# Ledger of designs, part 6: miniprotein binders against Mevalonate kinase

Target 1, 378 residues: Mevalonate kinase, of Arabidopsis thaliana (Mouse-ear cress) (p46086)
Amino acid sequence: MEVKARAPGKIILAGEHAVVHGSTAVAAAIDLYTYVTLRFPLPSAENNDRLTLQLKDISLEFSWSLARIKEAIPYDSSTLCRSTPASCSEETLKSIAVLVEEQNLPKEKMWLSSGISTFLWLYTRIIGFNPATVVINSELPYGSGLGSSAALCVALTAALLASSISEKTRGNGWSSLDETNLELLNKWAFEGEKIIHGKPSGIDNTVSAYGNMIKFCSGEITRLQSNMPLRMLITNTRVGRNTKALVSGVSQRAVRHPDAMKSVFNAVDSISKELAAIIQSKDETSVTEKEERIKELMEMNQGLLLSMGVSHSSIEAVILTTVKHKLVSKLTGAGGGGCVLTLLPTGTVVDKVVEELESSGFQCFTALIGGNGAQICY

## First folded at step 5 (miniprotein)

Design s51 (from X1 with A70T)
Fold by ESMFold2-Fast, scan of step 5:
Structure s51 (fold): chain B 378 residues (1-378), chain A 117 residues (1-117)
Amino acid sequence: as target 1 above (378 residues)
Amino acid sequence: TPEEQIEEYKEEGEEAKEKGDIEEARYYFSFAIKVALINGDKESEAKAYNELGEVFRKLGRPYEAEFWLTKAYRIAFKIGDEKAIAEILQELGKAYEEMGKTEEAQEMFDEAEELAS
């Protein structure tokens, strides 16, 4: 038959920027997915020596002969080990880039090159040189900062590993991998992220693989269990951002104002830790009371991000709009544009606020926070 | 072509919904939306948002259903598709009913009936 996999995007709930300066940050999976379907040809099919990649949501298809792939990517079948994730060398990556270039991508879609390179590396190292058709669809907007590259790496790796795993899962439909396979999956996804980003933190692929939430501080990632429902409106400002410049700007402000910025970073650390504690809590506090506390912490965090200099007029426009509807919002990720999160308390309808935001040229999504990580379906 | 791809996704989504595979229906309607958006097909976009709204309602998520259904409504209203508006209002009424918003639900049902007649 076929193997299907999906992996969620992610958002940063609190702690962005301050985490670079020793504070805690909290990231959570969102229930917007990248899907991968893996189909192998039937044994009775006439000689089929091709690997085909279909990006159906953007109507693109790529195809390579296995012989051509074998020329470009050195592989000794006696050393293929799915349990040992492998880094792509600079030499091999250059060869893969030639394979991608041979597909004649449209100039306006050259941004797909690294994703296709990641696909070729992960496929050949996990499956080898076998014919297949791989179909990719994503609910995540491209370039939005919602973890689309990590979701791709995780979903692709899940499908590839699942095709070689015959362990029975519970029930029909989408099911999670066990802890051992999930750890292996996350390590492979991290290797894919290295092709796309060079030196990834491991945060995006970890939250996409394991789901739920993570907290991270000084290179240490800790998985968290969410014990409350949390719904967000996500507003994409459609304003591009220079993450490097924003990070540099915060560092420069910390040099000019060390005591004030130290206090700002310490305040963010406290907010992140309290936010995580509220969401993990199994006490008898009502969901609505927890939502009010989270609302206030998000508002405080946004004020501190403004103090760091990473907001933008587009972000402030979104915040001003949501405040008129008695909602609280904060930027997520690097700021300077990108996405804004708005907490939706239980019982909140969004028709009027979404209409106003979209009339201003912004793009809105709704998402459940802290849900499932990587899942497979047969 | 894009039109054929949208038709295929919509048909597969409706089939999945009929079989009770509600999560699979979500997959198909989500991608019908993306293809419709890329190709400026407002009629298919509105219909796919309406179907996605029904899917979220059937998943027990009426607030997410309301989000997608109101997107469907705004598009159908702009293009003047009275049949689509009636269907969307009917589904929106069901979502409000599941939220316990009885007055809002009745308003939607009443508007749908007026357009149908």
Scores: ipSAE 0.683, ipTM 0.873, lowest interface PAE 1.8, mean pLDDT 88

Design s52 (from X1 with A70V)
Fold by ESMFold2-Fast, scan of step 5:
Structure s52 (fold): chain B 378 residues (1-378), chain A 117 residues (1-117)
Amino acid sequence: as target 1 above (378 residues)
Amino acid sequence: TPEEQIEEYKEEGEEAKEKGDIEEARYYFSFAIKVALINGDKESEAKAYNELGEVFRKLGRPYEAEFWLVKAYRIAFKIGDEKAIAEILQELGKAYEEMGKTEEAQEMFDEAEELAS
């Protein structure tokens, strides 16, 4: 038996940083995926008591005996329930860390430890102690800030739950899960994110699981339906960032300049709400007119991010380049480096802008925004 | 090895294309690109971008095809691989045709023909 799953990465379209101060933010799925394939041994195969994880996009393979996994992760069949997502205790997480250490992960690849720990927790809680080969591939670039950890958790959970669902429809190609299964999937993926990030917001996994877009404000997440295609050029500045320092810097600026910063945060709130309304709109407004409104709002949002002090010379260099081609860009996520989004209106070709950006040492990607969430294929 | 992994993905992608499984071909060529990029294999990276461009064109997405083909072109140009450049320009011409950009398409075809001859 084989099952495949995929889950998208994400970007923040508007509202980053200001959302920490009570403004609305909007996040959207991008059509760059993490894929998971589960393969169970054939009934005719000789006794196989191993769990194998293959990270094919980086040519790494890990294997554990099921007996060794059972020693490290407590198994109680009376309490194992796929319908009730379970948090990994600190004691169990330490035991899982030993399982990962025993695989002799290269020092340069130690950043994978949390992802492998998440895999072992999710696998054992959803499937139990059955042999399998699990293959993971991701289109998302490493360290880019495009939601790769959430996409991993969502894709893993989708594959694991799909393998366990008694009602299987044999479909051609990729299909979405129903609302009940997506809710269960998202809760399990959130438990995986806790292993990777400690205290995740739930935003990244929700976008990856449900697809489309979400808006979020003061701990409340609202799912949105995108009713227009949006194509983005994503430019990785390849400049590392300190998210905690950037968030702290905005807070300190708000203390020093409370009235100005309150106005900045209120302006961002309005921009985020208007962007969401335009993209959800089913009225007869042309795609071209909506794209022009979105361009203007993105430009305004970037100006407000500059006012918050979270841009960077590398980000401004990308923006200067895209402006020469009559395109509008803004940073996404923490800023201080990282990725820049550029809206590509209908009919826009990218040959000259991509050549110029990559000649400057930046790395370009393309993505359709607001597409599908988690999907499965048999 | 990374080289073996890239070759495996390329082979599987080409096989998927021949069978008409265009979405599966996307999967394989995307990962050939990622492995090539991580390992600095510019020749394999350019070839995989060209294949991914053709895949997106066959999926009816010529604007995404153009993006990947431009990346392929840039690398092939820096490497000096005239045969690869001609093949990429031919695919760019087809993408521009599907966009309705007749002048751009003809420019690509003319340049490809000049290099091939």
Scores: ipSAE 0.717, ipTM 0.883, lowest interface PAE 1.4, mean pLDDT 88

Design s53 (from X1 with A70K)
Fold by ESMFold2-Fast, scan of step 5:
Structure s53 (fold): chain B 378 residues (1-378), chain A 117 residues (1-117)
Amino acid sequence: as target 1 above (378 residues)
Amino acid sequence: TPEEQIEEYKEEGEEAKEKGDIEEARYYFSFAIKVALINGDKESEAKAYNELGEVFRKLGRPYEAEFWLKKAYRIAFKIGDEKAIAEILQELGKAYEEMGKTEEAQEMFDEAEELAS
């Protein structure tokens, strides 16, 4: 039996940082995916007692005996409850960490240890102690703020659940899960995110699982239905960022300038709400007219992010380049580096702007926004 | 070997295209790109970007096709792979036709024909 799954990364379209201060933010799935292939031995094959994880895009392979895994994560597999997502205890996580250490990760790749721990937890709780080969490949750059860890958790969970949940009609291509299975998937993916990030917001895994867009404010996540295509150029500055320092900086500015910053946060709230309304609109407004309105809102949001102090010279360099080509750009996520979004109106060819950006050392992707969430292929 | 792995994934991608599983073809060609990148194989990287461009055109996304085909073109041009350049220009012409950019399409086809002959 073989199952393939994929899950999209994400961008924050508007509202980053201000959302920490009570404003609304909008996040959207992007059609750049993390893929997971789950392969069980054929029934006629020789008995196989190993679990193998292949991270093909970084040329790493890990393998454990099922007996060793069972010693480290002791539970009665006959009591597996796939319908009730389970948190990994600190005791169990320490035992899993020993399993990961035994694989002798190179020092420069130690950042993978939490992802491997998440894999072992999710695999053993959903499948149990059965042999398999799991292959992971990602279109998303790691550490760029495009939701790569959430996409990993969602894609992995989708593959694991698809192999063990109630039967679905097989197609010859990629298909979405129903609402009940997506809810279960998202809850399991969230447990995986806890291993990687400690206390995740649930935003990244929710948009990756369900696709489309989400609106979030004060801990409340609302799923949105996109009613228009959106195409973005995503430019990775390759500049690392310290999200905690950036968030703290905004908070400190709000303390020093409370009235001005409250006005900034209120303006962001209005922009996020209007942006969501435009994208969900079923009225007679043309796609081109909606693109122009979205373009203006993105430009306004970037100005407010500058007011919060979270831009960076690398971000400004990208924006300056895109402005020469009559395009509008804004940072996405924490700022201070990371990725920049540029709206591509219908009919826009980007060859020259991409050539200029790549000549400056930046990495460019193109993506459709608000598309599919987690999908399965048999 | 990396070359054998790239060829295997290209073959699987082509099989997926023939079956009409264009999104599945995207997966295989994306993986071929990753293997080429890890091994510094610029020739295979350019060819895999060309295949990905064809995939996006077949998905009805000619602007995304143009993006990947232009990446293929810049690499093929730098390494002097005239055969790859001709193939990329042919596919780029098809993408421009789908966009309704008839003059640009004809320029690509003409350059491809000149280079091939």
Scores: ipSAE 0.604, ipTM 0.832, lowest interface PAE 2.2, mean pLDDT 87

Design s54 (from X1 with K71R)
Fold by ESMFold2-Fast, scan of step 5:
Structure s54 (fold): chain B 378 residues (1-378), chain A 117 residues (1-117)
Amino acid sequence: as target 1 above (378 residues)
Amino acid sequence: TPEEQIEEYKEEGEEAKEKGDIEEARYYFSFAIKVALINGDKESEAKAYNELGEVFRKLGRPYEAEFWLARAYRIAFKIGDEKAIAEILQELGKAYEEMGKTEEAQEMFDEAEELAS
C-alpha cells in the first residue's frame, strides 16, 4: 500500500505583529507544498522490522529498528487512539531526541532534529510500531517564515491518517479530506507543532490543513473563501531573524509611544479587514481593480511595519528592486529578514525582476494564494 | 548516486506527463531541480526547469510557466547549449500564446527556428 499527502505553506498577507496587540491579521495558503509518501511493505514480505525516513530532496535517510523505537517510546498499543490527539511529554521528547541523536545528523543539518522528533511522535501515535518507508520532499525553504514546519506536520498527519482509512483508498489524483478528517488532522498537526515551537498559535497548521485564507484576532480564527486569483512573487532574503526579539521590540516601542503605536495597530486592523473583504467579494469589481486596491493596502501595511521597527535592509533592497518594475512589496511574518511578498498583477511576466533579485543573492518563488489545503493521493 | 536520482525523477516525471497526471509530473520535476541544485548539475537543472515550465503551461498557468522557462533559458544560455535554448524558446512561445501575447510568442518561435537551422 502507498499513500501520498501534500500540504501548503502559508504567508501572512497583512496584520503580522499588530495581531499580538489586538489587530486582525490575514493568512493565506500558498501552492508550494511539503509532500509525504508513506509506503508499507507488501503483505507477502515477512520479518520487516524497520521504520525508514527519507528526506530525498536533501539526500538524507534515517532508519530505526522497531524494537529500538519501542524501547524509547514504550506504551501499550491498546492505549492508542487516533481520534484523540495526544501531546508529547517532556520525558518522551527527551527519549525521542536520543533516537534522533543516534542517527548522527551532520552539524549543518541539526535544524532538522525537531522535525524528525515530530515525525517519530506522530508516526508511533497514529500508526504504532509497524514497518514503513516514509519519504518527505518539500518545496518550502526551512526557517523562512513560509510555514514549512506546519506544512510538514499537516502533510505527515494527512498521510498517516489516510493510510488507516481503507474506505478512502479509491480514486485518481489529489483529493481533499472531509471536514471531520480535516478537524482531526489539524488537531494532530498542532501537537506536532508543539514539539517544534513549544507554544504555537495554531494559525499556521490551520491554514495549511484547510487551505484558502483565515483571518484571526484575539485568539479567534475565522476561515475565509478567496473569490479571486491572486499571484505573488515570494523573495527569500536568506537573512535569518529572531522572531522573539522582533516581537519584544514592537512591544517595547508600544510602551515608549503608546498613543502613536495604538494608532498604528488600529490602522493595520482596518487594512487587514478591508483586504479580506476585497478578496472575498463576489461583486462586479474587476480583478485588475481589486489588484490595484490590494497593491495600495500592501504598500500602506509595509509603511506601518516600518513604523513598528520590523523591516530590514535586505527587505528594503527587495522593495527597491520591485519598485523599479512598478510592483509593490511587503515583508511577511516576523520581518528582520525572511521573506518578502510582491503582488503580481494580471499580465505581469517576472523574468527581469527575478533576474535582478537573484543576482543580488535572493531566492525567488512564484505562488498562487488561497488555494488548496491538505490533500491525499492513493 | 545524485545522477541516478535526477534521472529517476526525470523519467518518472515524463511518464506522469504521458499518462496525463500533470500534478504528479510537477512533483517529480520540482525535486529533480532540487537535487540538481544541490549537486551543481547545471545541465540537469536547466532541463528540469524546462520540463516544469511545460507542466505549469499544461496546468493552465502560463505565467508560472514563464517563471521556470526564463530560468531554464538563462542557465542554458550560460552553458552554451543551443539545442536546449531552442527547446526552451519553443516552450516559452507556447506559454506566451496561452497568455494571449501573440507577438512575444512569435519572437520566441522565430529565435528557436534560427538556432535549429
Scores: ipSAE 0.706, ipTM 0.885, lowest interface PAE 1.7, mean pLDDT 88

Design s55 (from X1 with K71Y)
Fold by ESMFold2-Fast, scan of step 5:
Structure s55 (fold): chain B 378 residues (1-378), chain A 117 residues (1-117)
Amino acid sequence: as target 1 above (378 residues)
Amino acid sequence: TPEEQIEEYKEEGEEAKEKGDIEEARYYFSFAIKVALINGDKESEAKAYNELGEVFRKLGRPYEAEFWLAYAYRIAFKIGDEKAIAEILQELGKAYEEMGKTEEAQEMFDEAEELAS
């Protein structure tokens, strides 16, 4: 039996950083996916008592005996409750870390440890101790702020839950899960995100699970329907960033300049709300007019992010390049490097701007935003 | 072998296209790209991106098709694969045609024909 699942990455359209200070943020799914394929051995196959994980993106394969996994994560299969998402205890996480360490990860790839730990936790809690081969392939660069960790957790969970559904209906391709299963999936994915990030906000996994857009303010998440296609050029600066240091820097600036920074955060709140309203709108405003308004809001938001101190010379280099081609760009996520979004108006061909960006050492992607969430295929 | 694996993914992708499951074709061509990249196979990488471009065109997304086809073109040009360049230009022409960019489409078709000759 084989099950495939995919989950989209995400971008922050507006509100990054300011959301920590009470402003609204808007996030949207992007049609760049992490794919997970689960293959279970045939009942007639020779005794296979192994769990194998293949990471095609980086040419790595890991394999564990089920007996060894059960030793490290002891639990009775009769206590399996996939309908009740479970947090990984610190003690269990330490045991899982030993399993990961035994695979002898190269030092330069140690950043994968948390993702592999998440895989082992989710697999053993949802499936139990059954042999399988799990193949992961991603269109998303890891650690770039495009929600690759959340997409991994969502895609893994979707595949694991789909494989556990007894009444499997063959689809003619990729299909979404129903609302009840999406809610369960999102809660399990959030538990996976806790292993990777400690205290995740829930934004990334919610956007990846449900798709479309969300609006987030002061711990409240509102799901939104995108009613217009938006095409983005996404430029990865390939500059690493320290999200914690960037968030701390904004907070320190707010302490030094409280009145100015409160005004900056209030301006971002207004931009985020207007941006969401435009994209969600079903009125007769033309797509071109909506694109021009979105362009202006993105430009304003980038200026405010500069005021917060979270841009970077690499981000500014991307922006300067896109401006020469009459396009508007803003950083997405933490800033300090990472990815830059460039709105592509209807009819825009980008080969020349992409060639120039790639010549500067940047990596480019194209994506539609506000599309599907988690999907499965049998 | 890597070449056999790429061919298998291409065959699966083509079968998915014939069944009308264009999103499933994207999945298989995504794997073909990864295998080509891991093995430093620039020729297969360019061809896989060309196939991804065709997939996006068939999904009714000619602008995304053009993006991947332009990427395929740059790779094929660097390695001097004139046959691949001609095939990519044919697909670029179809993408431009679907964009309503008739003049650009004809330029691509003309260049492809000249290279094929």
Scores: ipSAE 0.496, ipTM 0.796, lowest interface PAE 2.9, mean pLDDT 87

Design s56 (from X1 with K71M)
Fold by ESMFold2-Fast, scan of step 5:
Order: C-alpha cells, then structure tokens, then sequence
Structure s56 (fold): chain B 378 residues (1-378), chain A 117 residues (1-117)
C-alpha cells in the first residue's frame, strides 16, 4: 500500500513587519511543494520491524527498529487518537532527540534534527508502531522563508492521515481533502511546527494546508479565495537573516519615530486590504488591469519596507536588475536577505532576467500564487 | 552514490512520462535537480532542468516550461555541451509554439538544427 501527499510553500504578498504593529498582512500558497510518499509492507511479506525515513534530495536515510522507538516514545493504545491532535511533552521530545542523535547526522546537516523529531512524533501518534518507508522530497529551499517547515508538517500529516482513512477514494492524480479533514490536518501540522519553532503563529501551516490565500491581523486569520492567476519569479538571495533582530529593529524605529511609523503601518494596512480585494474580485476588470494595480501596490509596499529599515543590499540588487526589465519586485518575509518576489504579468518571458540574477549568485524559482493546499494521491 | 541516485531518479521520471503520469514525472525530475545541485553535477542538473521543462509543457504550462528550459540552457552553454544545448533549444521551440510565439519558436528550431549538423 502506498500513499503520496504534497503541500505547498508560501509567501507573504504584503504586510510583513507592519502586521506585528496591528496592520493587515496577506499570505499565499505557492505551487512549489514538499512531497511525502508513505509505503507499508504487504501483509503477506515477512515481518519487517523497521521504520525508515529517506531524505534522498540531501542523500540521507534513517532507520529505527520499532522496538527502539517503543522504548523511547511513550505509546499506549488507549491514548492513540488521530482525531485529537497532541502536543509533544518536553520529556518525550528529549527521548526523541536521543533517537535522532543515534543516527549520527553529519555536522553540516544538524539543522535537520527538529524536522526528524517532528516526523517521529507525528508518525507514532497518527500511525503508531507499524513498519513503513517514508520518502520526503522538497522543491523548497531550506531556511529561505518560503514556509518549508510548514510544508513538511502539512505534507507529512496529509500522508499519515490519508493512510488511516478506511474509505479509499481514487482521484485522477492529486486530490484535495474535505473541510473536516483539512481542519484536523492543520491542527496536527501545527503540533509539528511547535517542535520545529517552539511558538509558531499558525500562519504558515494554515496557508499550506488550505491553499489559496489568507489575510491576518491582530491574531485573526481569514481565508481568502483567489479569483485570478498570479505568476511570480522568486529570487533567493542566499543571504541569511536574523528575524528577531529585524523585528526588534522595526520596533525600535517605531519608538524613536512614533508618528512617522504609525503612518507607515497605516499605509501598509491599506495596501494589504486593497491587494486582497483586487485578487478576490469577481468583477469584469481584466487580468491585465488587475496585474498593473497589483504591480503598483507591490512597488509602494517595497518603499514602505525600506522606511521600516528591513531591506538589504542583496534585495536592492535584485530589484535593480528587475527594474531594468520593467518588472516590479518586493522582499517577502523578514527581509535583511532571504527571498524577493517579482510579479510576472501574463505573457512575460524571463530568460534574460533569470540569467542576470543567477550571474549575481542568486537562485531563481517560478511559481503560481494562490493555488492548491494539501493534496493526496493513491 | 549521488551519481547513481540522480541516474535512478532520471530513469524513474522517464518511465513516469512514458506511462503518462506527468505529475509523477515532475516529482522525480525535481528530485534529480536537488541531488545534482547539492553535488555540483552541472551536466545532470542541466539535463534534469530540460526534463522538468518538458514536463511543464506537457502539463499545459509553457511559461513555466520556458523558465526551467532557460535554466537548463544557461548551464549547458557554460559547460559547452552542444548536444544538450540542441535538445534544450528543441524543447524551447515547442514551448514557444504553445505560447503562440511562432517566430521565436522557429528561431529555436533553426538554432537547434544548426548545432546538430
């Protein structure tokens, strides 16, 4: 028996940083996926007592005996409930950490430890102690701010829950889950995110699970329906960033310049709301006209992000390159490096822009915005 | 080894294409690209991008196909792989045809034929 699942990464279209100060932000799924394949041995096969995790895109494979997993992770059939997402205790997390350490990860790949811990927690709580091979492959670059950890948690949870459903519905390719299953999936994925990030906002996993777009403000998440295609060029500057330092810097600037920064945050709020309204609109406005309005809003938002102090020379280099080709770009997420979004109007060919960006050492992706959330395939 | 893994995934992707499982082919070629990138295998990286470009074209997404094929072209050009360049130009021509860019398509086909000759 084999089950496949995939979950999208995400980007922030507008409102990053200002959302910390009460403004609205808009996030959207991107059609770059993390894939999970879950394979169980045939019932007629000889007894296999192992759980195997393959991260082949980074040339790593991990294997545990089920006996060792049972020793390290508390499992009582009376507490196994797939319909009730469970938080991993500090005691259990320490035991899982020992299981990961026993696999002897290379020093340069120690950053994977939390992801492997999340895998062991989600697997044992949703499936229990059954032998399987789990293969993970991601189109998302790690540490780039494109929601790779949330996509991992969502894709893992989708595969695990799908394998536990007694009714098997076969679609022609990838199928979306219903509302009830998406809600359960999202709650489990959030528990996985807690292992990776401690105190996640829930934004990344919600976008990855449900797809489309969300609007969020003051802790409230509103799901949005995208009614137009959007294509983006995503440029990874490969410049690392300290999100806490960037967030702190904006807060300090707001203390030093309260009236100016209040105006900046209010302007961002208006941009985010207008951008969401354009994308949701069902009126007769042409896609080309909507793209021009979105292009201008992105340009304005980037100017306000500069006013907040969160751009970077690498981001400005990307923007300068795309401006030469009459394209508009803005940073996404924390800034200070990371990824830059460039709107690609309908009909745009990007061969020369991509060549120039890659010649500068940047990594490029193309993505459709506001598409599908978590999906499964049998 | 990484080289054996890349070749295996390329073969699985080709098999998926033959069976008409185009989305499964996307999975395998994306996998091959990542392994090639991590190991600095520029030849395999270019070929995997070319295959991914063909996959997106078959999915009815010629603009995304053009993106991946442009990446394949740049790498193949830098390493001087004329055979790969000719193959990539053939796929670019097909993508441009599907975009309705008939003049650009013909330019790609002409250049591919000149390199093959």
Amino acid sequence: as target 1 above (378 residues)
Amino acid sequence: TPEEQIEEYKEEGEEAKEKGDIEEARYYFSFAIKVALINGDKESEAKAYNELGEVFRKLGRPYEAEFWLAMAYRIAFKIGDEKAIAEILQELGKAYEEMGKTEEAQEMFDEAEELAS
Scores: ipSAE 0.528, ipTM 0.818, lowest interface PAE 2.8, mean pLDDT 87

Design s57 (from X1 with Y73R)
Fold by ESMFold2-Fast, scan of step 5:
Structure s57 (fold): chain B 378 residues (1-378), chain A 117 residues (1-117)
Amino acid sequence: as target 1 above (378 residues)
Amino acid sequence: TPEEQIEEYKEEGEEAKEKGDIEEARYYFSFAIKVALINGDKESEAKAYNELGEVFRKLGRPYEAEFWLAKARRIAFKIGDEKAIAEILQELGKAYEEMGKTEEAQEMFDEAEELAS
């Protein structure tokens, strides 16, 4: 049997940083996917006592005997319940870490340890101790803030659950899961995210699982329906920053300038709410007119992010390049580097702007915003 | 081997493309791209981008097609593969036609014809 799954990355359209201070933020799925292929061997042919993980996008392969895995991650099959997501204890996580260390990761690739640990936890909890080959490939750049860890957790969980879900949708190509299965999937993916990030917000995995868009404020997540096409050019500056330092910097600025920063956060809240309303609107406003309004809101949001102190020279370089092509851009996520979003109005071709950005050392992607969440294929 | 893996993904992707299964074709070409990238196989990388561009075009997404075809063209240009450039320009021309950009489409077709001769 073979099952395939995919899950989208995400971007933050508006509200990053200000959301920490009580403003609304809007996040959306992007149609750049992490793919997981799960293959079970036929019982007749081989000594099939191994679990193999292949990371195709980085040319790494890991293999464990099922006996060794069972020693490190003991469980009673009578207590295993895939319908009740389970948190990985610190004790179990340490045992899993030993399994990962035994695979002799190159020093340059040590950042993969948590993802591999997540794989082992989710696989053993959902499938148990059955032989398989799991192949992972991602269209998302690593460490770019586009939700690659959440997409991994969601796609992996979707593949694992699909092997035990009803065959009702078999033979229909790529298909979404129903609401009940998406809820279960999202809860399992969140447990995987806890292994990678400790205390995840739940935003990234929720967007990846359900797709479309969400707005979030003060711990509350509301799912949104996009009623217009949106295309973005996503530019990865390839510049890393310390997210905690950036968040701390905004908080310190709010202490030094409370009235001004309160006004900044309130302005961002209004922008996020208006952006969501435009995208959800079913009124007679043309797509082109809505695009112009979104363009202006993105430009305003970028100005407010500058006021918070979270832009960067690399981000400004991208913005200056896109402005020459009459396009509007804003940072997404933590800032200080990372990715920049550029709205592509209907009719916009990208060859020239992408060529210029890539010649400056940046990495470009194009994506439709607010599409499908997790999907499976048999 | 990497070469055998690329050929296998390419064949599966072509089959899915002929059936109009964009998700299947995208899946297989995505893997072909990654194997080509890891092994520094610029020729296979450009071909996979070109195939992905054709898939997006055929299913009514010519703007995504343009992005992938432009990547393919830049690689083919750097490796000096005039035949590949001509084929990519033909696909770009078709993408521009799907966009309703008749003048741009004709420019692509003319350039492709000049390189082919």
Scores: ipSAE 0.730, ipTM 0.888, lowest interface PAE 1.1, mean pLDDT 87

Design s58 (from X1 with F77R)
Fold by ESMFold2-Fast, scan of step 5:
Structure s58 (fold): chain B 378 residues (1-378), chain A 117 residues (1-117)
Amino acid sequence: as target 1 above (378 residues)
Amino acid sequence: TPEEQIEEYKEEGEEAKEKGDIEEARYYFSFAIKVALINGDKESEAKAYNELGEVFRKLGRPYEAEFWLAKAYRIARKIGDEKAIAEILQELGKAYEEMGKTEEAQEMFDEAEELAS
């Protein structure tokens, strides 16, 4: 049997950084996926004693004997409970780390160790100790702030749960899970994110699992439905950023300039709420009119992010290039590098702007915003 | 092996496309692109981007199609693959037609015909 799953990455449309200070932020799924293919061996196949993980987007393969996995990851055979997501204990995580270390990852690829640990935990808790080949391929660049770790956790969990759900015997094409299964999936994906990030917010995995958009403020997540198409050019500057330092820098600026920064955060809150209202509006306002309003709000938000001190010369270079083509751009996520979003109004062709950006060493993607969450295919 | 793997993904993608399983075609062409990238196979990379462009056009997304076709075009031009350039220009022409950009579409078709001759 073969099961395929996919899960989208995400972007922050507005409200990054200010959300730490009580403002509203809006996050949206992007139509760029992490794919997971789960294959169980035929009963007649030789070597039915191994679990194999293939990471196609980085040309790596890992393989473990099931006997070695059972030795490292203790399992109470009386309590395989797929309906109750389980946290990985520190003791179990150390044992899993040994399994990963035995695969002799190159020094340059050690950043993958937490993702592989997440894979082993989720696989053994949902499937148990059965042979399989798991193939992962991602359209998302790693470390760029587009939610690649959450997309991995969501896609992996979707494939594992789909293979374990009794009797959905033949679906044609990609299909979404029902609300109950999405809730279970999202909770399992969150447990995977804990292995990768320690204390994740739950925002990235929620957007990836449910799709569409969310707004979040002061720990509260509200799911939103987009009622308009929205197309973005996403430019990866390929400049690494220190998220902790950027967040700290904003906080320090707020201490030095409390009244000005409070006004900045309040302005961002208004922008985020207005963006969400425009996108989810069912009124007869034309798509073109909504795009013009969104364009202006994105431009204003970028100015406020500049006021917070989180832009970067690479981000500004992208913005200057897109302005020459009469387009509006803003950073997404932490800033200091990473990715830049450019709104593409209806009718916009991107070849010339993309050629200029790629000639400068940047990497470009195009994506629809607010689309599907986790999906499965048999 | 990599060349065989790319060809298998392309064949599966083409079959899915012909059956109208356009999202499944995207899955297969995405794998073909990754294998081509890992192996530095510029010819196969360009062809896979061309196929992905057609997939997005068939999904009713000609602007996304143009993005992938333009990537295919730049690669094919650099390697001097005139047959691939002609095929990509035909697909770009179709994407521009679906955008309502008739003058640009005709320019693409004219260039493709000149190369095919």
Scores: ipSAE 0.678, ipTM 0.861, lowest interface PAE 1.6, mean pLDDT 87

